# Designs tried in a protein design chat: miniprotein binders against p73408. Part 3

Target 1, 371 residues: p73408
Amino acid sequence: MRQILIAPDSFKGTLSAGEVCQIALDVLAPEFDCVAHPLADGGEGTLEAIANNLDGQWQTVRVQGPLPDQTVDACYLWLPQEETAVIEMARASGLPLVPVGEHNPEIATSYGTGELITHAARRGAKQIQLAIGGSATNDAGLGLLMALGWQFLDSQGQSVGWGGQALGKVAEIIPPVLNAFPQVTVLCDVTNPFYGANGAAQVYAPQKGADPAMVQRLDQGLRHFARVVREFDGFEINFPRAGAAGGMGGGVAWALETKIESGFTAIAKLTQLEQAMAGCDLVITGEGCFDHQSPQGKVVGGVLELAKKINKPAIIVAGQCQLSQTVLPNVLKIFSLVGPDMPLEKALQHPQTALKKRLVQVKQYLIQSQN

## First folded at step 11 (miniprotein)

Design n6
Fold by OpenDDE base, fold request of step 13:
Structure n6 (fold): chain B 371 residues (1-371), chain A 109 residues (1-109)
Amino acid sequence: as target 1 above (371 residues)
Amino acid sequence: SDEVEELARAIKYLAKLIFYIARILKKRGDKDAADKLRELAERIRDLAEKFEETGNPEYLKQAAELVEEVAELIDEVLEKAEKLGDPKLAKFAEELAELIEELAEELEK
């Protein structure tokens, strides 16, 4: 084994996927030929991970913020060769953009995310990857759609306005006549339906500043909007994943006839992970905590599934590991940053040192396995 | 293929626009025209979904035939909207007719 693909996730709160790759390259070279392939799940660090893999151009646009009185400078990634824009809604409509004490999902709007999409379309995007993590909103994407030319009117023929409060007022929907609009793919890993006990409002609105009474109003608004959509074209918006980002998953999927994909799957496709892995003898992957849920849909799980599919051996380097090697037959070995020689507290304080130390052991293991 | 997905999406979006016109006509009491356009929109959408799933160009051909029927009905809606003095509906019908012409050229390739 000479060619190694380094395909990690971020070590949440400590190291980016790009930093993990760089440390691995520094340790494993020149004895091994290594290729860096930083990955993400469509959450935080997604744009940076893609920018590290592909020649991208950062675009900065002045757009509407999450609150009506806010404007923000939001960045997205333009990939000119792929004619693809990668947009994180959190840059325009994100929870961190809302001042402390002003979190209100009845008022917060996704309009600025729609402005980013419009800018990308004008830039020549054929494809748009839309990451919808970290939203401040529960507006079912109404603000985003309004920025694209959709109109939502009340029973008096007036605009319903912005935020989750608008949902219960929708009586009429006017789609824009659009020609040659880019394909939007929503990146989503949650399975929450649009409304109900497991819906957008009940599960996610509290963390966005909703009290119990507001949660009930928002859920009723989502139910009302779902009825209006069903009356419009017969579409059932209360499907798995529709509840993502306060119902944006459902609203955008319905309105723009878009696909909802897992963040990992979309990023793996965009960055050509399978092709890169096929060209290597071994894949090294990892994340901050590899647990019993890690094989089921995280970056590490996706990498291992792909490695198994194309019959490539894998090594896992995790911050903490709770699993035994026996559970994953295509995994040669699991290395944990935390061990007898590296207490958890020390690993958290000095993640680069902890990772480097463990990668030296990986290198020794690989050298011994060639003999 | 990406081409199949793109074309299927375009046809589904067209169906959405037809659903809107059907809804407006229903609110105005033109029930027969509304029901016919709604039926056509449903059939066009179903064909686009089948095309997306299978890549079979026969579904595209069938969708194209229904789109031609829609084009004729939209011209009638435009004429009625102009006579009734509804400039918003007239404008929407005109823009939709233009979109249908553009899409029809793509469906014939």
Scores: ipSAE 0.839, ipTM 0.949, lowest interface PAE 0.5, mean pLDDT 92
Fold by ESMFold2, fold request of step 13:
Structure n6 (fold): chain B 371 residues (1-371), chain A 109 residues (1-109)
Amino acid sequence: as target 1 above (371 residues)
Amino acid sequence: SDEVEELARAIKYLAKLIFYIARILKKRGDKDAADKLRELAERIRDLAEKFEETGNPEYLKQAAELVEEVAELIDEVLEKAEKLGDPKLAKFAEELAELIEELAEELEK
């Protein structure tokens, strides 16, 4: 019997990666030996995808939200066998937690994310996978670091406080004496530097609620903080990827000696995707790409690259795709949810039905190809 | 591999703590001790990076020798901080001395 790995991204806005897998198993499993391996790219849905693959324990912690007067119940995934915690910054310090009209990266703090890290470390985590997408903040990780015991003081010896407004006030940095600390790996797919025209404030702060004057103040604060860090130990914080999540990439890289990995790479390693794929005859992957006519997602691209590396054929199921199979040499066939028999609006309203219809066609294709 | 990276990270963080105490000493006018500690922190960090890159235990051994030299200087800093009545410096130096002792045990394997 042909063994098939089902390794999709979520169809964003319609179906989780786990739901895509379950529908595929329901359609294909009677005829084929299917293995579900839902994936994510380090953004929303990352914890759920990992929880579907590994025996994990959800941990809910009451932490500081992005606004100073806000407390939230945030969860992370504890993987005791791997001694690893997977934390999504956005669950504690994310833009969706901020009420409409209250978005303000000069005020928003990453402190709650630091509280999640502390909780995970106390639980025994040796490694932390930190997904930093969707943040509300532009504080360079100062809030996170304060929760870990770092102190950032102004010229009068007083705490600089929280938020992006604090960056320009920093005159003194006091690291905590930490005995042992988990290895933190930041899941990051952007390349923006810490400050400047392509930096955190200029590129990302507007969508977090900053007007042009605030963007300028935030960028100046990041530049000032970079100078303070350079004076501290000579570290040049303005490197590629340092601007991710409002400067979090740079701040924690300096302070915690973090590693940086793509979200897909980290998740694929953690869930042993290569090993799972090596045990199968082909892989089915996919994404909801209803906004364009070709798959551009990091999950689909990463799965196809791995499949090519270990000589496994692939099938793509996507919301919308016009690419020919001949441009993707290890891809046997591409199935689009949207087509003449399934208009875009109908597919968006009935995504489970649309996916099931295409998976029946995948099943028919696979049965015919066994001859 | 994981053991190499873990030790290297711990040593680099130790260097960061040494940079901080060197900065305090410089602000207090103890230029000679500050300059020496800063130099040692830079050399320790460089050795930790080379150990991380190569896995060569000789770099780890050299870092351990420098860490012992730092331990002696931290003892002197602690004595001075107590004499001057500087509780922040004394507390930090005491905690750093404990961390150095724990790291020295790990470096001996």
Scores: ipSAE 0.785, ipTM 0.926, lowest interface PAE 0.7, mean pLDDT 89
Fold by ESMFold2, fold request of step 13:
Structure n6 (fold): chain B 371 residues (1-371), chain A 109 residues (1-109)
Amino acid sequence: as target 1 above (371 residues)
Amino acid sequence: SDEVEELARAIKYLAKLIFYIARILKKRGDKDAADKLRELAERIRDLAEKFEETGNPEYLKQAAELVEEVAELIDEVLEKAEKLGDPKLAKFAEELAELIEELAEELEK
């Protein structure tokens, strides 16, 4: 009898990580003792993956949405035992909340995310894990910081207002007098700097609705804000990852002394993935990966590196892969959902059936390997 | 450790508040006080970073000595702000002085 850890990413667009785990448990469980450990990389499905692994309390808060006249009911996960709140910025300030014709990073605000942080702090959070993927904003976190009590004033002493349009107007920054504040860790896998050719505005503002002229104004605003911060206390805000979420990475790093971790690393630590894997004989991981030339995702790569580190064998179940793959010594076999008996379109239409079929083959492989 | 990180973060945030007062004083033409506060804020921040990196309490002791120096300057700023009728500066200085006193008690631990 083998103890098997099922530690997948979601098959994005088709199956959640939890659904992948449940299908694996159903197929493998009579012969194998399986432990479900669904994962995420800080993007879609992050709160759900953590909630599947830890006892959490969903908190719903009415907050400011990304558009100035918009309110939303946003959820975060409160983990009382860990004294930790897990917040997805996109639930309060994300692109999915904005109708496509209304995307505008010059007006979109991160204020609602700050309201979630305030709520979590009042709840007793000592730590906040802040996933910042999928934002609608390019405001460097100004909205978030205003919700926490920061003031950003123009040369006439008036509030600069919300959105990316505000960045170029900042002349004075007034921090609130705070006695204590939770440690905020930003979950970030983007390496972009604050401004410049590879910065937040140039790379990400177009997909948030910015035309070329707006991209230039946003980048100029970020550069101006960087100068104001440098004049304030000498902080150099244009570092790798600072451009994440429209400059949020840099803004909160400066203002709140945030830590930055990869999404996978933070989730793996919080859910104790290493301890779970150490207790098993084998790990099964996977991702959708229906492209013909996709590199391994952050979750699969992270699981495989950990498995190698603690000398655990691994099996990969993926949607599709057509090129020679890099094989780590501890990877026993790779199973693709797409194949002669399961064409791509059928697998996309019936992802549960495709996964079950391959997991039956995984089961057969494991039984045969015991002989 | 969590306690080291929390205290270091609190001290670094205190430095940020000191940088703000120094900036206000510079804009009002009080260059000597502004320069002194800015120098102290930089040194306090550096000591907090060394404390966070090493856990060595000597850096806390050195930071506490500088914080006492800041407290004297903040009292002077408060008196000037009240005399000149600058209620925003007076309020911020008073709140900062209270925070400094609270932090000094934590440093005795």
Scores: ipSAE 0.783, ipTM 0.926, lowest interface PAE 0.7, mean pLDDT 89

Design n6
Fold by OpenDDE base, fold request of step 13:
Structure n6 (fold): chain B 371 residues (1-371), chain A 109 residues (1-109)
Amino acid sequence: as target 1 above (371 residues)
Amino acid sequence: SDEVEELARAIKYLAKLIFYIARILKKRGDKDAADKLRELAERIRDLAEKFEETGNPEYLKQAAELVEEVAELIDEVLEKAEKLGDPKLAKFAEELAELIEELAEELEK
């Protein structure tokens, strides 16, 4: 084994995927030829992970923030070779952009995310990857669609305005006549329907500042909008994943005829993970916590499934691991940052040191396996 | 293929625009025209979905035939909108007619 692919997720709250790769390169070289391939799930750090893999150009645009009187400088990633823009809605319409005490999903708008999409389209994007994690909104993407030229009118023919409060007022939808608009792909790992007990409002609006009464109003708004959409073209918007980002998954998928894909699948395709892995003898992957759910849709699980598909051996380096090695036949060994020699508290305080220590053990293991 | 997906998406979006016109006509009491356009939009969408799934160009040909029928009906809507003094509907119908012409040229290649 000479060539190793390093394909980690971020260690949430401690190390970026890029930092994990750099530490791995520093430890494993020169004895092993390592290729860094930082991954993400379409959440936080997605743009940075892609920018580390591909020749990307950062674009900064002044757009509408999540609050009506707020403007923000939002960045997205332009990939000129792929003619693709990668957009994180959290940079325009994200929860962290809302001041403490002003969280209100009835008012918060996705309009600024639509402005980023418009900017990318004007720049010549044929494809747009839209990461929708960390939203402040429950507007079903109405703000985003308004920025693209959609009109949503009330019973009096007036605009419904912005935010989740607008949903229950929609009586008429006017689509723009658009030609040759970029293909938008929504990146989503949640399976929540549009409305109901497991819908956007009931599950996610509380963390966006909704009280129980507001949650009920927002859910009723989503139900109303779903009815209007059904009356419009017969489309059933209450499908799995439609509830993502306060209903944006459903709203955008319906309006723009887009696909909803897992963050891993989209990023793996965009960064050519399979091709990179095929060129290597071994893959090393990892995340902050590898649990029983990790094989079912997280970055590490996706990497392991791909490695299995193409008959590549894998090593897992996890912050904490609750799984025994016997669960995955293509996994040679699992290394946990936390161990008898590294207490959890110390690993959290010094994640770089903890990772380096485990990677030294990985190196020793690999050297011994070649002999 | 990416080309199949792109074309299927364009046809689905066209169907969405036809659904809008059908809805406007229904609100205005032109039930027959509204029902016909809605039916055509549904059929066009279904054909686009089948095309996306299979890549079979026969579905594209069938969609093109229905788009021609829509074009004729949209011309009638435009004429009616102009006579009735509805500039918003007239403008939308005109823009839609132009889009249909552009798409029809792409479907014939």
Scores: ipSAE 0.837, ipTM 0.949, lowest interface PAE 0.5, mean pLDDT 92
Fold by OpenDDE base, look of step 11:
Structure n6 (fold): chain B 371 residues (1-371), chain A 109 residues (1-109)
Amino acid sequence: as target 1 above (371 residues)
Amino acid sequence: SDEVEELARAIKYLAKLIFYIARILKKRGDKDAADKLRELAERIRDLAEKFEETGNPEYLKQAAELVEEVAELIDEVLEKAEKLGDPKLAKFAEELAELIEELAEELEK
C-alpha cells in the first residue's frame, strides 16, 4: 500500500477541502505517494474544490445581485477541456450578498444567476453545473429564466417582475426559442417538494427573512405557479427536490428540461473520482462531523460507497466522530480530530494543528499496517 | 450516454415550444389546431423520455415523424398569423420552424 487518494470534504467553518488535502500531503509524503482530490457537495467551496482538481479558469462577471438595485461581481469556474462551466448561484443571488435587515424573498431575484449562465453559454459552455445552495430567493428561478429569455406575464400581459411576489401573478409563460443551449445540471441534496408543509417557502423562506404571513404568500405563489405550469404542458413541478433554492430546482428543471442531481455525484463524475480512486491503494476521506447520517449522505458517504463498489479500503478523518463503530466493511479506521489529547475548543481554534496531529497518527497506523 | 441525454433534452424542449403554440391557438379559439399540436407535443415528449430511458433509436425515428407533422402545422400557423396581423406569433412560428429544421437534421444522423 503506497498510493493514497486524499478525497475529503470541507471541515465546515474551519478548513477547506483543499487545505485538508495539503496538510495530508505534507504529513504523509514522501513515505506515501498521495494524490489530492478535494471534494464538495455542491455547497460552499464547490468552485474551489473543482479548481483544485481540474484546470479551470475563473470568470468574473458583473451581474444583477439578489436585490433589484444591487449589482455584484460574481465568479464562476470555466473548464475549457470539459467545455463546462460550474456556477454557484450564491455568488450572484446568495443570502450573504443581502445586507443585514434587507432580506426579503418576495423581492430577491435570481436574475444574476441567469446572467452567469448566459455568459457561460457565450463562452462556449456545452455543460453547466449549477449549484443552487445558499439562495436569497424564493422566486422559483423566474429571474434566472427571465435572463435566459423566458417571459412571465400577468393577466394584463405585463411582466410579473422579480422575486417571490411575481409567482402568484403569472398567467402566461413564453419560452424562448433556444438553439444549442448548454445542458444545465442542477446540483442539489435537499428533497423538499415545490410547495406545501415541506415545500420551499415553508421550510426555507424564514431563514431568508420571511415572516409567517410572507411564508404563506410565497407558498401560495408557488402553488399558483405550479398550476400554471401544469396547464401549460402538463408538467408536475411538485416533485422531490423541486423546492431547492426557493423552488429554483423545480423551475429550472421544468424550464430547461434538466435533472436535479446530487452535488457529490456530479462533482465526483466531473473530477473523475472513480478513476482516481481506482489508481490508488487506499482512500482517505473526511468531514467536520461524522455521525450516523454521514455514511448515507454527501461527500464522505459517497466516497465510502464508491470505495466499497471498487473494493478499496478507506480511512475516515473526522473533526468529530459520533460513531463508536463503523458498519462499513471497507473502513479500516476512523480518526477523530477531537480526542483526549485535543479538546474540541482547541481543535476549533487550531484546526490545522489538530488535523496535522491526527494525520501523524494516521501515518503511524499505515506504517504499522505495512509491517 | 451524454449524447442520448442531450438529444432527449432537445426534443423535450421542442415539445415545450409546441405546447406554447398550442396554448396561443387555444386562446385565439383555434381549438382544433390547438388540440392537435398539444397531442403531438405530448407524444413527442413521451418518445423523448422513452429514448432517454432506453437509448433505443426507434423512439427517435418515431419522434422525427411527429416532428414532420408539427412542421406542417407550424407553417399553417405562420400563414394564419401573417394573415391575421399577429407579428409576435408569426415571429415565434418562424423561429420554431427554423429550430425544427435544425433538429430534423440531427435526428436523421
Scores: ipSAE 0.843, ipTM 0.949, lowest interface PAE 0.5, mean pLDDT 92
Fold by ESMFold2, look of step 12:
Structure n6 (fold): chain B 371 residues (1-371), chain A 109 residues (1-109)
Amino acid sequence: as target 1 above (371 residues)
Amino acid sequence: SDEVEELARAIKYLAKLIFYIARILKKRGDKDAADKLRELAERIRDLAEKFEETGNPEYLKQAAELVEEVAELIDEVLEKAEKLGDPKLAKFAEELAELIEELAEELEK
């Protein structure tokens, strides 16, 4: 029997990666022996995809929210066998937690994310996978670091406080004496530097509520903080990826010696995707992509590159695919949920039906061909 | 390996603590001690990075030797902080000395 790995992203807005896997299992079994391996890229659905692959324990912690007067119940995934915690910053310090009209990266703090990290460390985590997408903040991780015991003081010896407004006030940095701190890996898919025309403030602060004047103040704060860091130990914080999540990428990389990895790479390693794929004869991957012309997202691209590397054939099932832009030797066929028999609006209204229909066609294709 | 990365990270973080002490000493006018500690911190960090990149234990051994030199200077800092009546500096130096001792024990393994 041919064994098939089902390794999809979520179909954003319609089906989780786990739901895609279950539909594929239902359609392709028993004729094909299928193994579910739902994936994510460090954004939406990351904790859920990992929880579908590994035995995990959801941990709920009351922490500081993004606004100073706000507390939230934030959850993360504890993986005791892997001694790893998977934390999504957005669950404690994310933009969706901020009421509409109150978005303000000058006051939003990452402190609650630091509280999640502290909780995970006390649970025995040796590794932390930190997904930083969807943040409300532009504080370079100062709030997070303060929750870990770092002190950032102004020229008068007083705390600079929280938020992006604090960055320009920093005159003194006092690291805590820490031992046995878990390895933090930041899941980052953007290359923005810390400050400047393509930096955190200029590119991302507007969508977090910053008007042009605030963007300039935030960018100047990041530049000032970069100078203070350089004076502290010579570290050049303005490197690619440092601007992610309002400067979090640079701040924690400097302060905590974090690793930075793409979300897909980190999740693939954690869930042992390569080993799972090596044990199969073929991989089916996919993504929603209902509203974009991009040929594929990070998960599909990563799965295809891995399949190519270890010589496994692949089939793609996606909402809409730009077939003419991507032709890989190991891709046998691409199936689009949207087509003449399934217009876009019907596929969005009936995503399970649309996916089942295409997977039946995948099944028929596989039965008819010798591979 | 994971062990190489973990140990290198711990040593680089130790260097960060040494940079902080050096900065305090500079502010107190103890320029010679501050310059020594800053130089040692830079060298320790560089060796930890090379150890992380290569896995070559010679870099780790060299970093450990510099950490021992730092330990001697931190003991002197602690003594000075007690004489000057600076309890915050004394507490930080004492905590750093304890961390150095724990790290040295891990390196013997």
Scores: ipSAE 0.787, ipTM 0.927, lowest interface PAE 0.7, mean pLDDT 88

Design n6
Fold by ESMFold2, look of step 11:
Structure n6 (fold): chain B 371 residues (1-371), chain A 109 residues (1-109)
Amino acid sequence: as target 1 above (371 residues)
Amino acid sequence: SDEVEELARAIKYLAKLIFYIARILKKRGDKDAADKLRELAERIRDLAEKFEETGNPEYLKQAAELVEEVAELIDEVLEKAEKLGDPKLAKFAEELAELIEELAEELEK
């Protein structure tokens, strides 16, 4: 056995993907050669996982926060060799930036995310990977677009302002004449349409602070904006994934001709996961999944699918798992952190110890398989 | 493929700018110019999509011909806007004309 690729997701709430890799390297050496390839799915830990795989430069920019009177220092990752910026919307326009009593998607703006995009473009980015999870907003990306020079005017010729409250006021859209704008790819894993029963407002605005009356106003605003866009150039904005991040998926897809990709697919491509896996004999992947009975995360699933495609065997290390390896054709064995010797509460309190214990068992399994 | 996608995106964005100026002309009562520009924008966008899907340079060539027609109409809009003293329309039309010229240089490559 020549090399083992360690390609995990974070064990959310306990261990980063990088920490999982480091523990695995420490346990499996020197008996096995291990290559760390920490991953993410476009959510928590995405910038950190990419920074562990590529030579990037952190950029910190003071930008508009989600609340109108709020500024934040937000960072993104600049990858000069790839001419690519990786931006997490939540660092500028995210729900965690808003105190709980002040959650209000009718006023929250995506303007700061647009400021990050502008900064990256001036830095030289030709491509932007935009992760849109964790947003505080339901403004369809209007704030973001205003930061890029778009104007949205009401029937009186006045700016509609920021936030979800602005959507229903839009009467006129004025695009900027932009030179050489970078390709934006939106990292999106939800399928919700722009509006309606399964749309952005109905499904996601409550967790962002909307009461039922506000949800109704936000959904009506999205419907109105969709009509204005259709009148503008015929674009049908109410498509699957358009409702992501309070309508951001639809708004920027229309306005900026963005691509939409899954977070895992984009990260795997950017970090060259397939090439790394092809150079190894075995893949170890994993995730926390302490709240359910099987690993179902996008990272583990994506790694296993790729490993099957290129005929590589896999081992799964997860917080809990009830799946049999006999129904997963390229999986040699599954190790669960939680078991008779490691109850759930103990594993959550001591995650490094729990993971190390199971990785020792992985090591023993691999040594015995060489005999 | 990346260059194909980049060019197609630029052409589709150009179509969006053409849709906007067609709307301005329609609101000002210049129905013939507005209808012609809107029709050209739709065809340019469709050709950019076909170019993106296939990589076939014939679609790019056809789009370039339509962009030339747009350039002539935009020059007329600019002259009319300057004559009538509409500086906002004149600025937008001038910027659009410059973008068209820059894109035409990329299309010849």
Scores: ipSAE 0.778, ipTM 0.920, lowest interface PAE 0.7, mean pLDDT 89
Fold by OpenDDE base, fold request of step 13:
Structure n6 (fold): chain B 371 residues (1-371), chain A 109 residues (1-109)
Amino acid sequence: as target 1 above (371 residues)
Amino acid sequence: SDEVEELARAIKYLAKLIFYIARILKKRGDKDAADKLRELAERIRDLAEKFEETGNPEYLKQAAELVEEVAELIDEVLEKAEKLGDPKLAKFAEELAELIEELAEELEK
């Protein structure tokens, strides 16, 4: 084995994918030729992971925040070679941007995310990768679409305004005449439908500050909007993944004729993971948790599936692993950060040290396997 | 290919705009024109989806033929909107006609 691909996810709350790669490089070099390929699932750290893999230019834009009276400086990643913008909704319309006590998915707007898309389009983006995790909103993307020139009118011909409260008021939809608008791909890993018991409002609005009564209103709003869309062009918006980011998955997919793709798949394509992996003898992947309920984190699972597809061996380095080595035939070994020599508390306090310690064991294992 | 996806998307979006015009016409009581435009929009969308899935340029040719029919109907809508004093509809119809012309030129290449 001469070349190793290091393709981890973030260890959520402790180490970025880039930091994991760097630690792995520091431990495994010079004995092994290692290529860093940090990955993400389209959630937090996605832009940073991509920026570490591709030559990108950070763009900072002052946009509408999640609250009507709020403006934020939001960054997105411009990839000039790929003519692609990677946008995280959370940077413009994210839950962390809302002050404590002001969380209200009836009011919160995705408008600022639409402004980022507009900026990227003006910058010459042919493709936009839109990560929609961590949203404060349940507006089905109405705010975003309004920023792109869509109009949503009530029965009186007035704008419905912003937020989830607007959904139930929509009577008329006016699309903008757009020429040569970039292809938007929504990065989504959830399978929630647009409305209902498993829909956007019922599942995600509570964590965005909705009380039970608000959840019901939001769900009714989504149902109403779905009806209006069906009346508009016959489209059924209540499909799997449509409920992502408070219905944005459905709303944007419908309005912009976009694709919804898994975050891993999109990032893997964008960063050319398969090509990178094909050039290596082994892949090392990892995540913060690897358990029976999450048998494969989206990134780790995707990496392992890809490795299996192209007949590459894999090693997993996980924060906590409850899976046996025999679960996947292409997995040579699983290393857990937590062990008898590294209690959970210590690993959480010193994640870098814990990772380094396991990577030393990985190195030893690899050296022994070559002999 | 990226080109197939781009063209398919453009055609699907055009269909969406046609659906809008059809809806306006329906609300105004021009049922025949509305129904025809809606039918055309549905067919254009279906062809775009088939094109996206297969890459078969025959679907583009078929879509182009329907887009020509739409263009004629949109011109009629524009004329009607101007005569009736509906500046919003007239403007939208004009913008749509321009988009159709641009797209038609791309589909003929």
Scores: ipSAE 0.837, ipTM 0.949, lowest interface PAE 0.5, mean pLDDT 92

